# Designs tried in a protein design chat: VH-VL binders against Protein-tyrosine-phosphatase MKP1 (MKP1). Part 14

Target 1, 143 residues: Protein-tyrosine-phosphatase MKP1 (MKP1), of Arabidopsis thaliana (Mouse-ear cress) (q9c5s1r149to291)
Amino acid sequence: ECSKVADHIYVGGDAVAKDKSILKNNGITHILNCVGFICPEYFKSDFCYRSLWLQDSPSEDITSILYDVFDYFEDVREQSGRIFVHCCQGVSRSTSLVIAYLMWREGQSFDDAFQYVKSARGIADPNMGFACQLLQCQKRVHA

## First folded at step 22 (VH-VL)

Design q5 (from p1 with light chain G91S)
Fold by ESMFold2, fold request of step 23:
Structure q5 (fold): chain C 143 residues (1-143), chain A 121 residues (1-121), chain B 107 residues (1-107)
Amino acid sequence: as target 1 above (143 residues)
Amino acid sequence: EVQLVESGGGLVQPGRSLRLSCTASGFTFGDYAMDWVRQAPGKGLEWVAEIRSKAYHYATYYAESVKGRFTISRDDSKSIVYLQMNSLRTEDTALYYCTRERPFQYYFDYWGKGTTVTVSS
Amino acid sequence: DIQMTQSPSSVSASVGDRVTITCRASQSIRNYLNWYQQKPGKAPKLLIYKASSLQSGVPSRFSGSGSGTDFTLTISSLQPEDFASYFCQQSYNTPWTFGGGTKVEME
């Protein structure tokens, strides 16, 4: 359930976030906790933690934070780290951020980035609001 | 030019309250997290509190030494961050700095001049 | 909490000297180490972030190095305006903690 999406990006849910062995075995160095208001930072002595407070709701605005998230993913890549991006189940919030990153970094359409993430993690399913937001911002992130 | 100007410090007795203010200018205030950092006389620096921007749901974080006694807040329309300090103790005596940071970075790129809080009988 | 230990506590130096200040973290913090300068009666000023990145407007005589637990700040040729205190700070995990400081003063 720790799904590798890119050399430096792994995605999953809280079950993996709680499992130090799985995180260490995948060489995880950094955690992005999309649900910091619910899930604590389980292993602060082993991993670098950053947190977001995202709801899995069509009304949640993810567009305003995307470039901060991209900068963090790039920081991890530049220092040869591996980031585990998680929410509760690893279905909507965490996968939406990774889809957005692939759109930005690889120049992929939303559909192509989504299919790429879904091939790595079959349960990936951004809520309709996140999907609409990423489709709407596609031109902007490709500029 | 980025500016952060603190105010509201003073001399108070233990157990009393003070409210500090920090007025920001010269940058898009809503893009930044804001922090308070303090420096006791002749001592080093201690991080006190953080409040994130609206995009991050105004999330707040506190040092254990002040949790439950201090409350950080912000007013984006006025570009002001506040620190409400209740149940003050002598060990809270310090110069209090307002500072800013971008999300996830946690280095403090601009600091105010600070405002002095003295807690003494 | 991540403890940051600076050494030395003070340095007596002359203009033109090379000055090196050390910061040690109680656990690995990768490159999440920042340096600040504080002149007498002034607020701290960011010099270096992420161990070695120079903040905009900071003279190139300042440099930072290190990773993991051991970090250094170097002033290649001390100038009169560099007599100040210097602090390290980790940005790896909360709570954000600072070193005790190093005062660089005129010999």
Scores: ipSAE 0.813, ipTM 0.903, lowest interface PAE 0.8, mean pLDDT 92
Fold by OpenDDE, last read:
Structure q5 (fold): chain C 143 residues (1-143), chain A 121 residues (1-121), chain B 107 residues (1-107)
Amino acid sequence: as target 1 above (143 residues)
Amino acid sequence: EVQLVESGGGLVQPGRSLRLSCTASGFTFGDYAMDWVRQAPGKGLEWVAEIRSKAYHYATYYAESVKGRFTISRDDSKSIVYLQMNSLRTEDTALYYCTRERPFQYYFDYWGKGTTVTVSS
Amino acid sequence: DIQMTQSPSSVSASVGDRVTITCRASQSIRNYLNWYQQKPGKAPKLLIYKASSLQSGVPSRFSGSGSGTDFTLTISSLQPEDFASYFCQQSYNTPWTFGGGTKVEME
């Protein structure tokens, strides 16, 4: 399903990504496709797309892209838009980026941000590598 | 100072191949996406191809007009981006610019001087 | 693909004039519109990004405005070095596309 995490942030999987009616009904204006090597940008005439080719692997480095992702999220917010962040199932890759954004924007700990996202999307479950990277980011920010 | 220097252009017959190179300097090459944009004589600008940085898994994108014929690649160790052009057509005749592109922003903030590709019988 | 249409294709102006160039997208591109200047025999130069953000080093007489489908590039007081061609480019979705250009020439 299309899970609302924050006012301008929604998370989900490919099933939602390829359903224009669901996206439109939720007022989506922007899409972050975390799995661009698998899922296409389905509706480029309707939504602004940014795509990543993230592997769902603990060795995948998400830290190198975080600030670009954050800027995109902020851009959406400033435009009074709504972004749908998706991977294949909306479990690890997409939720990890949203968690990271909340940590950054709201100054939340990883645990607090994760619980917040999980409260909106119960299946949220960043892989261990993503979790570790975000925890390291937390330590770096608070160091 | 950011510099982009294209090379490899020339005169070729239709159906032939050509490989363009662009050598970058003055910035952290690996942090940026690189694009090729071409301009036919007396015409406007046409985006050709993009290759993203390592952080973005070197994802590539192409204009429909060149898909299947052109291949963009990069060597970060040498700060070079390439454009392999196969099955060249007369309509591929243009000045080919190498451009720097920031990830997720997709504006071209630095351009080379270009290298001329002429496809003619 | 998103089509970008610029108008006028050419404009004659004098030094000191206010010059306005328009760019229209075939669909909404929000604020994902960039402007470039190209002088004869030279590579394009980025002027404006995100519809209204002035690129570093670009004179303040250049400004961009608009959102959705209609955008404008304004030169508040044309200078001799501003006679050139100008192009808009959408950064909304691939493929990235440019307008046809506007040539600002001396009257």
Scores: ipSAE 0.941, ipTM 0.965, lowest interface PAE 0.4, mean pLDDT 97
Fold by ESMFold2, last read:
Structure q5 (fold): chain C 143 residues (1-143), chain A 121 residues (1-121), chain B 107 residues (1-107)
Amino acid sequence: as target 1 above (143 residues)
Amino acid sequence: EVQLVESGGGLVQPGRSLRLSCTASGFTFGDYAMDWVRQAPGKGLEWVAEIRSKAYHYATYYAESVKGRFTISRDDSKSIVYLQMNSLRTEDTALYYCTRERPFQYYFDYWGKGTTVTVSS
Amino acid sequence: DIQMTQSPSSVSASVGDRVTITCRASQSIRNYLNWYQQKPGKAPKLLIYKASSLQSGVPSRFSGSGSGTDFTLTISSLQPEDFASYFCQQSYNTPWTFGGGTKVEME
């Protein structure tokens, strides 16, 4: 399922990432592929791709890359584009990056941003490591 | 201030191997992705390979023309990026530049002066 | 792969001239286009990124414009140090590809 979280941000799994018509019907212009080591960039002639190599593991460090991801989301928003952020199932990795962005952009607490993303995509469930990392960086991203 | 110095080029026969090095200084090497770009004599520029920083798991990417033959690597403790070039072909003859880039932006803000690789019999 | 076509391949010009170089992509690349200058025997130097953003330390006589498939680099008043080759490069998707170059040379 291609879940709309914000005007410019959509989230999902590999099943949507490989379906050009769903992506086009949602007006997607950019892709953030969180699992570039396993999922290819399916439609490079249609969408701008950026890829990450994130494991769905509590030991995976996402905080070191957050501001690069925020810059990319802002670049998409400023171009009036729409970004599809995906991992394999659209549960942990992709949703964690979007939660972090809402914390930074909207000034929301982790809990409020998580609830917002979960209301748009009910299967959203960051692993414990990602949740802990976002809680610990909350003051930094709000500054 | 920022400096990139390539070395290891030379004349080599087709089918042989060569290893290029690029020594970096004047910036925090471990924070940047590094690339190799080549320029054949009298021709334009061709991107060859990328290696990302530790924060990005040292992810690597290759141009199709070199995939499976070339390996990019880095040693952050020495501030060096390498290009291991196996099964060289005459079409690999070029001036090889190392470059640096910021993640997701993919413009090359600093370049070395290059090292020449000539593949001929 | 995204093909980048530059024109002209060369131009003869005098100091003070306005020089315009074009770059065309084989598909839309939005604003993900960069421009480089390469003087003979020297490494390339970044001039412009994201189609129109001027790199730090680059003179204001250089400007870039365009989006989608068609882009231009303009030198408003050519200086002696501007005789060089100029390359465009797309940063939309891998593989990162360059135009064939435009040589700006003295008449």
Scores: ipSAE 0.783, ipTM 0.889, lowest interface PAE 0.9, mean pLDDT 92
Fold by OpenDDE, fold request of step 23:
Structure q5 (fold): chain C 143 residues (1-143), chain A 121 residues (1-121), chain B 107 residues (1-107)
Amino acid sequence: as target 1 above (143 residues)
Amino acid sequence: EVQLVESGGGLVQPGRSLRLSCTASGFTFGDYAMDWVRQAPGKGLEWVAEIRSKAYHYATYYAESVKGRFTISRDDSKSIVYLQMNSLRTEDTALYYCTRERPFQYYFDYWGKGTTVTVSS
Amino acid sequence: DIQMTQSPSSVSASVGDRVTITCRASQSIRNYLNWYQQKPGKAPKLLIYKASSLQSGVPSRFSGSGSGTDFTLTISSLQPEDFASYFCQQSYNTPWTFGGGTKVEME
């Protein structure tokens, strides 16, 4: 499903990503495709796309892309748009980036941001590598 | 100072291959996407190909007009981006610019002087 | 693909003139529009990004406006060094596409 996490942030999987009706019904204007090597940018005439080729593995480095992702989220917010962040199932990759954004923008701890995202998307479950990276980010921000 | 220097252009016959190179300096090359944009004589600008940084898994994108014939690649250790052009056509004749692309913004903030590719029988 | 249409294709102007160039997208591209200047025999130079943000080092006489489908590049007071071609480019979705260009010529 298309899970609303914040005012301008929605999360989901490929099933939603390929359903233009669901996206439009939720007022989506922008899409962050975390799995561009698997899922195409389905509706370029309708939505603004940014794609990542993230692997769902503990060794995948998400820290190096976070600022660009944050800027994109902020662009959407400033435009009064809505962004749909998706990976294959909306479990690890997409949720991790949203968690990271909440940590950064709202100053939330990883645990708080994770619980917040999980409350909106029950299946949210960042892999251990992503979780560790975000926890390291937390230490830098709160230090 | 950011510098981009293209090389490898020349005169070739249709069907032949050519490899362009662009050597970058003055910035952290590995942090940026690199693109090729071409300009036919007296014409406008046409985006050709993009290769993103390591952080983005070196994802590549191509204009439909060159897909299957051109290959963009990069060597971060040398700060070089390449454009392998195979099966060249007369319509590929152009000045080929190497450009630095801002991630997620996708504007081209620095350009080389270009290298000329002429495809003619 | 997103088509970008510039108008006019050419404009004759004098030093000190206000010059306005328009770029229209075939669909909404929000504010993902960039402007470039290309002087004769030179590579393009970024002037404006994200519709209205002035690139560092670019004179303040250049400005960009617009959103959605219609965008404008304005040169408030044309200088001798501004005679050149100008191109818009959408950064909304791949493939990245440019307008056909506008040549600003001396009257």
Scores: ipSAE 0.940, ipTM 0.965, lowest interface PAE 0.4, mean pLDDT 97
Fold by OpenDDE, last read:
Parts: sequence; C-alpha cells; structure tokens
Structure q5 (fold): chain C 143 residues (1-143), chain A 121 residues (1-121), chain B 107 residues (1-107)
Amino acid sequence: as target 1 above (143 residues)
Amino acid sequence: EVQLVESGGGLVQPGRSLRLSCTASGFTFGDYAMDWVRQAPGKGLEWVAEIRSKAYHYATYYAESVKGRFTISRDDSKSIVYLQMNSLRTEDTALYYCTRERPFQYYFDYWGKGTTVTVSS
Amino acid sequence: DIQMTQSPSSVSASVGDRVTITCRASQSIRNYLNWYQQKPGKAPKLLIYKASSLQSGVPSRFSGSGSGTDFTLTISSLQPEDFASYFCQQSYNTPWTFGGGTKVEME
C-alpha cells in the first residue's frame, strides 16, 4: 500500500515502488529508494530518484545521511511535489527516515512522530537501532 | 583549498588496462562522492562513474559505455579515488577528470586538471 | 537516458553583449540542471546549480533560469574572461548527462 503520511510524503514497499500506476495515481514526482542495492530505480523517465543502500540492521548508521535526506524532502515540498519513500516492506528503513524528518521539521518527539507515522502506516516499526539513533538525535536537539 | 590531482594516464593498445588515481586534499574527503568525467579530444563532457561516500555504503554507478569494464573505488584513508579501466577501446580515448560531488546534489563543484588516456593500436 | 540538447553550438559576441545559451532536456528534469564554464586547456568550473542558484564566487552577471525541459544560461554583460565553452548537466537521474556545449567566442 502507498501510505500517505504527510501532504507531500508517502511511504511504502517494493510492491508499490514497481507499480507505476499506483505512483502516478498518487501524484508522486520523487522517489527515495532506501534499498538501492535490492530494488532498482524502475521508472527513471517518470520520477526523480535518489537511492540509499540502507541495511535493515541495528548497526546501520542513518544519522550520517539525515540532513541530505531532509534537504531532499524539503526540495520536494518547495517544488509542490510528492515523494514516495520506500524500502522492501515499508516497515523500518523508510518509516525511520520519515519519522526523523517529522522530528526535525515539526519538532516532534520520537514517540509523537512514530505514532503519527504509524497512524498512516500501521506496519511501521523502526528497528531498535534506528529508534535508538533517533532518540539520541532528539536528546541532542532538545538538550 | 580544494585540490584534485589525477594521475595514471598514458598510451595503451586496445584490450589493455590502466588504473587512474585522483588524490584529493583541502576538504573532508570521506564526506563527498567522487566522480570521473571524461572529455574526448575536441568533444564534450561524458560522465563515466560515481562512487558515493561511506555514509552511502560506497555505492557505485557507471555509464553504460564503461559498465563491466571500468571499476571505481576509493581509499578514504589516503583520500584517493581510483578508476580501474580494463578492456580499453579506442573510444575510451579522452582526458579523464576527477570531480567532487556533494551527496544528493549531483553537481560537480571541483575538478582536477585531468589525466590523458590514449587508446590506439 | 536523458538527452541534453544545447544551443547554439557556438556564438560570436562582443564585450558588453548579452549572451543567452539554451539547454533542452529530452524529458522534464524539473530544476535539476547545472551549468559549467570551461576555458581552453582548463577544467570545467561550476557556475549554476539547481537551474538558478549561483555558485559561490561566480559573478552576478551569470544567471540561470528555466524548469522542466527548457533552461537558459544568461550572461548579462559579457566580459573578456567569459569567452569559453559552456555546458549544461542534468542531475535529475543517473546516468548524469551533459549538453553538447556552447562556445562563446570573440566576434
């Protein structure tokens, strides 16, 4: 399912990523592929792609890429576009980045941002490593 | 001051191999993607390969014209990016530039002076 | 792949002239377009990124405009040091591609 999280942010898995009709029907203009080593950039003639090679592992460092990701999200917003953020299942990697963005953009706590994302995508479940990293980011920002 | 210095170019016969190197200084090398862009004599610019930073898992991308023959790699401890060129063809003849690329932006804000590769029988 | 068509291939101009170079993409690339200047025997130099953002240190007489498929690089008043070749490059999707270039030469 292509889950709308915010006005310009959608989240999902590979099943949606490889379905051009779903993407077009949702007005997607940009795609953030979190799993570029598994999923290709299926429709380069139709969407702007940025790819990450994130592992769904607690040891994967997502903090080092967050600002670049945020800039991309903001670029999409400023262009009045819509971004589809996907990983394999749309459970951990993609949702974690969106949670991080909401924490940064809206000043939300991890818990609030997570619940917000989960309300839109029920299967959202950042792995413990991602959650810990985001909680640490929260402490640094709000300290 | 950002500096990029290419080396390793030369004259080779078709089918042979060369390895280009680019030594970077004046910036935090590990934070940037590095690319090779080539320019055939009297021609335009052609992107060849990209290697992203550690944060992006050293992901690599290649132009179709060199895919399977060229390999881009980097050594962050030495601030060097490499281009291993195998099975060289006459059409690979060009000045090869090393360029710095900011992640997610994909513009080339700094370029080396280039190293010349000539493939001729 | 995205093809970038640059025009004209060459233009003769005088100091003080307004010079306009066009770049057309084979598909929409939104604002993901960069401009470079290359002088003879020198490496390219970044002028404009994201269609209209001026790179630090670049004179204000250079400007970029456009979105979608058609883009323009403008030199409002050509200076002697501006005689060079200019290239556009799309940063929309890999493979990154360049226009064929435009040589601005002395009239």
Scores: ipSAE 0.941, ipTM 0.965, lowest interface PAE 0.4, mean pLDDT 97

Design q5 (from p1 with light chain G91S)
Fold by OpenDDE, fold request of step 23:
Structure q5 (fold): chain C 143 residues (1-143), chain A 121 residues (1-121), chain B 107 residues (1-107)
Amino acid sequence: as target 1 above (143 residues)
Amino acid sequence: EVQLVESGGGLVQPGRSLRLSCTASGFTFGDYAMDWVRQAPGKGLEWVAEIRSKAYHYATYYAESVKGRFTISRDDSKSIVYLQMNSLRTEDTALYYCTRERPFQYYFDYWGKGTTVTVSS
Amino acid sequence: DIQMTQSPSSVSASVGDRVTITCRASQSIRNYLNWYQQKPGKAPKLLIYKASSLQSGVPSRFSGSGSGTDFTLTISSLQPEDFASYFCQQSYNTPWTFGGGTKVEME
């Protein structure tokens, strides 16, 4: 399912990423592919793509890419576009980046941002490593 | 000051190989993607290959014209990006530029002076 | 692949002139368009990124505009050091592609 998390942010898995009609019907203009080593950029004539090669592992460092990801999300927002953030199943990698963005953009705690994302995508479940990294980011911002 | 210095160019016959190097200084090399862009004599610019930073798992991308023949790689400990060019063709003749690329923005904000590759029988 | 078409291929101008160069993409690239200047025997230099953002150190007489498929680089008052070739480049999707270039030469 293509889950709307915010006005310009949608989250999902590869099943949606491969379905141009679903993407178009949701007004998607940009795509963040979190698993570029598995999923290709399917419709480059239709959407703007940015790809990451994130492993769904607690040892995967997502903090080093957050500012670039945030800039991309902001570009989409400023362009009045809509971004579809996807990984394989839309459970951990994609949701973690969206949670991080909400923490940064809205000043939300990890818990609040996570619950917000989970309310839109019930299967959202960042792995422990991603959760810990985001919690550490929260401490740095609020310290 | 940001500096990019290419080397390894030369004259080779078709089918041969060359390895280009680009040594970077004046910035945190590991934070940036690096690209090769070439320019045939009297012609325009052609993007050749990109290698992204460690944060992006050193993902690589290639122009269709060089896929399967060229390999881009990097050594962050030495601040060097390489371009291994195999099965060279006459149409690969060009000045090869090393460029620094901003992650996710994909503009080339610094360029080397280039190294010349000539493929001729 | 996204094709970038520049016009004109060359333009003759005098110092002080307003010079306009156009770049057209084969499809919408939103604002993911960059401009470069290349002087003879020199490497390209970034002028504009994201269609209209002026690169640090670039004179304010350079400006970029446009979105979607049509973009413009403008030199408000041409200076002697501005005689060069100019290239656009899309950063919308790989493969990254450049326009054919525009040579600004002295009239």
Scores: ipSAE 0.941, ipTM 0.965, lowest interface PAE 0.4, mean pLDDT 97
Fold by OpenDDE, last read:
Structure q5 (fold): chain C 143 residues (1-143), chain A 121 residues (1-121), chain B 107 residues (1-107)
Amino acid sequence: as target 1 above (143 residues)
Amino acid sequence: EVQLVESGGGLVQPGRSLRLSCTASGFTFGDYAMDWVRQAPGKGLEWVAEIRSKAYHYATYYAESVKGRFTISRDDSKSIVYLQMNSLRTEDTALYYCTRERPFQYYFDYWGKGTTVTVSS
Amino acid sequence: DIQMTQSPSSVSASVGDRVTITCRASQSIRNYLNWYQQKPGKAPKLLIYKASSLQSGVPSRFSGSGSGTDFTLTISSLQPEDFASYFCQQSYNTPWTFGGGTKVEME
C-alpha cells in the first residue's frame, strides 16, 4: 500500500513503486528509492527520483545521509509536491528515514515519530540498528 | 581552496583504453559525489559518470553513451576519482572535466581544468 | 532523457545591457535547474543552482528564475567579464543533461 504518513510524505514498498497508477493517484511527484541497488527508477519521465542503496542491516549507517534526505523532503514540501519513500517492503529502511525526518522537523521523540508513522503504516518496523541510531540522534538534539 | 586536477588524457586509437584521474584537495573529499563531464571540441557539455560518496555506498551512474565501457571509481584515502575508459571511440574525444557534486543536489560547484582525450585512428 | 534547449544560441550585447537567456526542458523539472558560465579555455563555473539560488561569490547582477519547463538566466547589467558561454543543466533525473549553450558576444 501507498501509506500516507504526512501531508507530503508517503511510504511503501516496491509493489507500489512499480505501479505508476497508484503513484499518480496519490499525487506523487517525487520518489526516494531507498534500495536503488535492487529497485530501478521505474518512471523517470513521471517523477523526480533520488536513490539510496541502503542495506536493511543494523550496521547500515543512516545518520550520514539524513540531512541530505531532510533537504530533499523539504524541497518537496516547499514545492507543494508529494514524495513517496520506498524500500523493498516499506518496513524498515523507508520508515526509518521518515521517522528521522519527523524527529528533526517536528521535534518529535523517536517513540512519538515511530508511533505516528506506524499509525499510518502498520508494518513499520525499523531494524534495531536504525532505531538505535535515531535514538542517539534524539539525544544529540535534546542534549 | 578547492582544487581538482585531472590527468591521464592523451591520444589513443579506437578500441584502446585510457584511465583518467582527478586529484582533489581543499575539501573533505569523502563527503561529496564526484562526476566526470566532457566537452567535445566546439561542443557543449555532456555528463559522463557519477560516483557518490561512501555514505551513499559509492553508487555509480553513467550516461548511456558510455555504459559498459567506462567505469568511475574513487579512492577516498587518496582523494582521487578515476575514469577507466575502455573500448574508446572517436566520439569519446573531448576535454574531460572532473567536478564536485553535492549529494542529492546534483549541481557541479567546482570543476577541474580538464584533461584532453583524443581518440583517433 | 530530458532534453534541455537553450535560446538563443548566441546573443550580441554591449556592456550595460540586460541579457536574458532561456532554457527549456522537454518535461517539467520543477526547480532542478542550474546555470553555468564558461569562458573560453576555462572550465565551467556554477552561477545559479535550484533555478534561482545564487552561488556564493557570484555577482548579484546574475539571477535565475523559472520553474517547470521554462527557465531564465538574467544578467541585469552586462559587464566586460560576462562575455562567455552559458549552460543550463537539469538535476531532476539522471542522466544529467545540459543545454546546448548560449554564447554572449560583444556587439
Scores: ipSAE 0.941, ipTM 0.965, lowest interface PAE 0.4, mean pLDDT 97

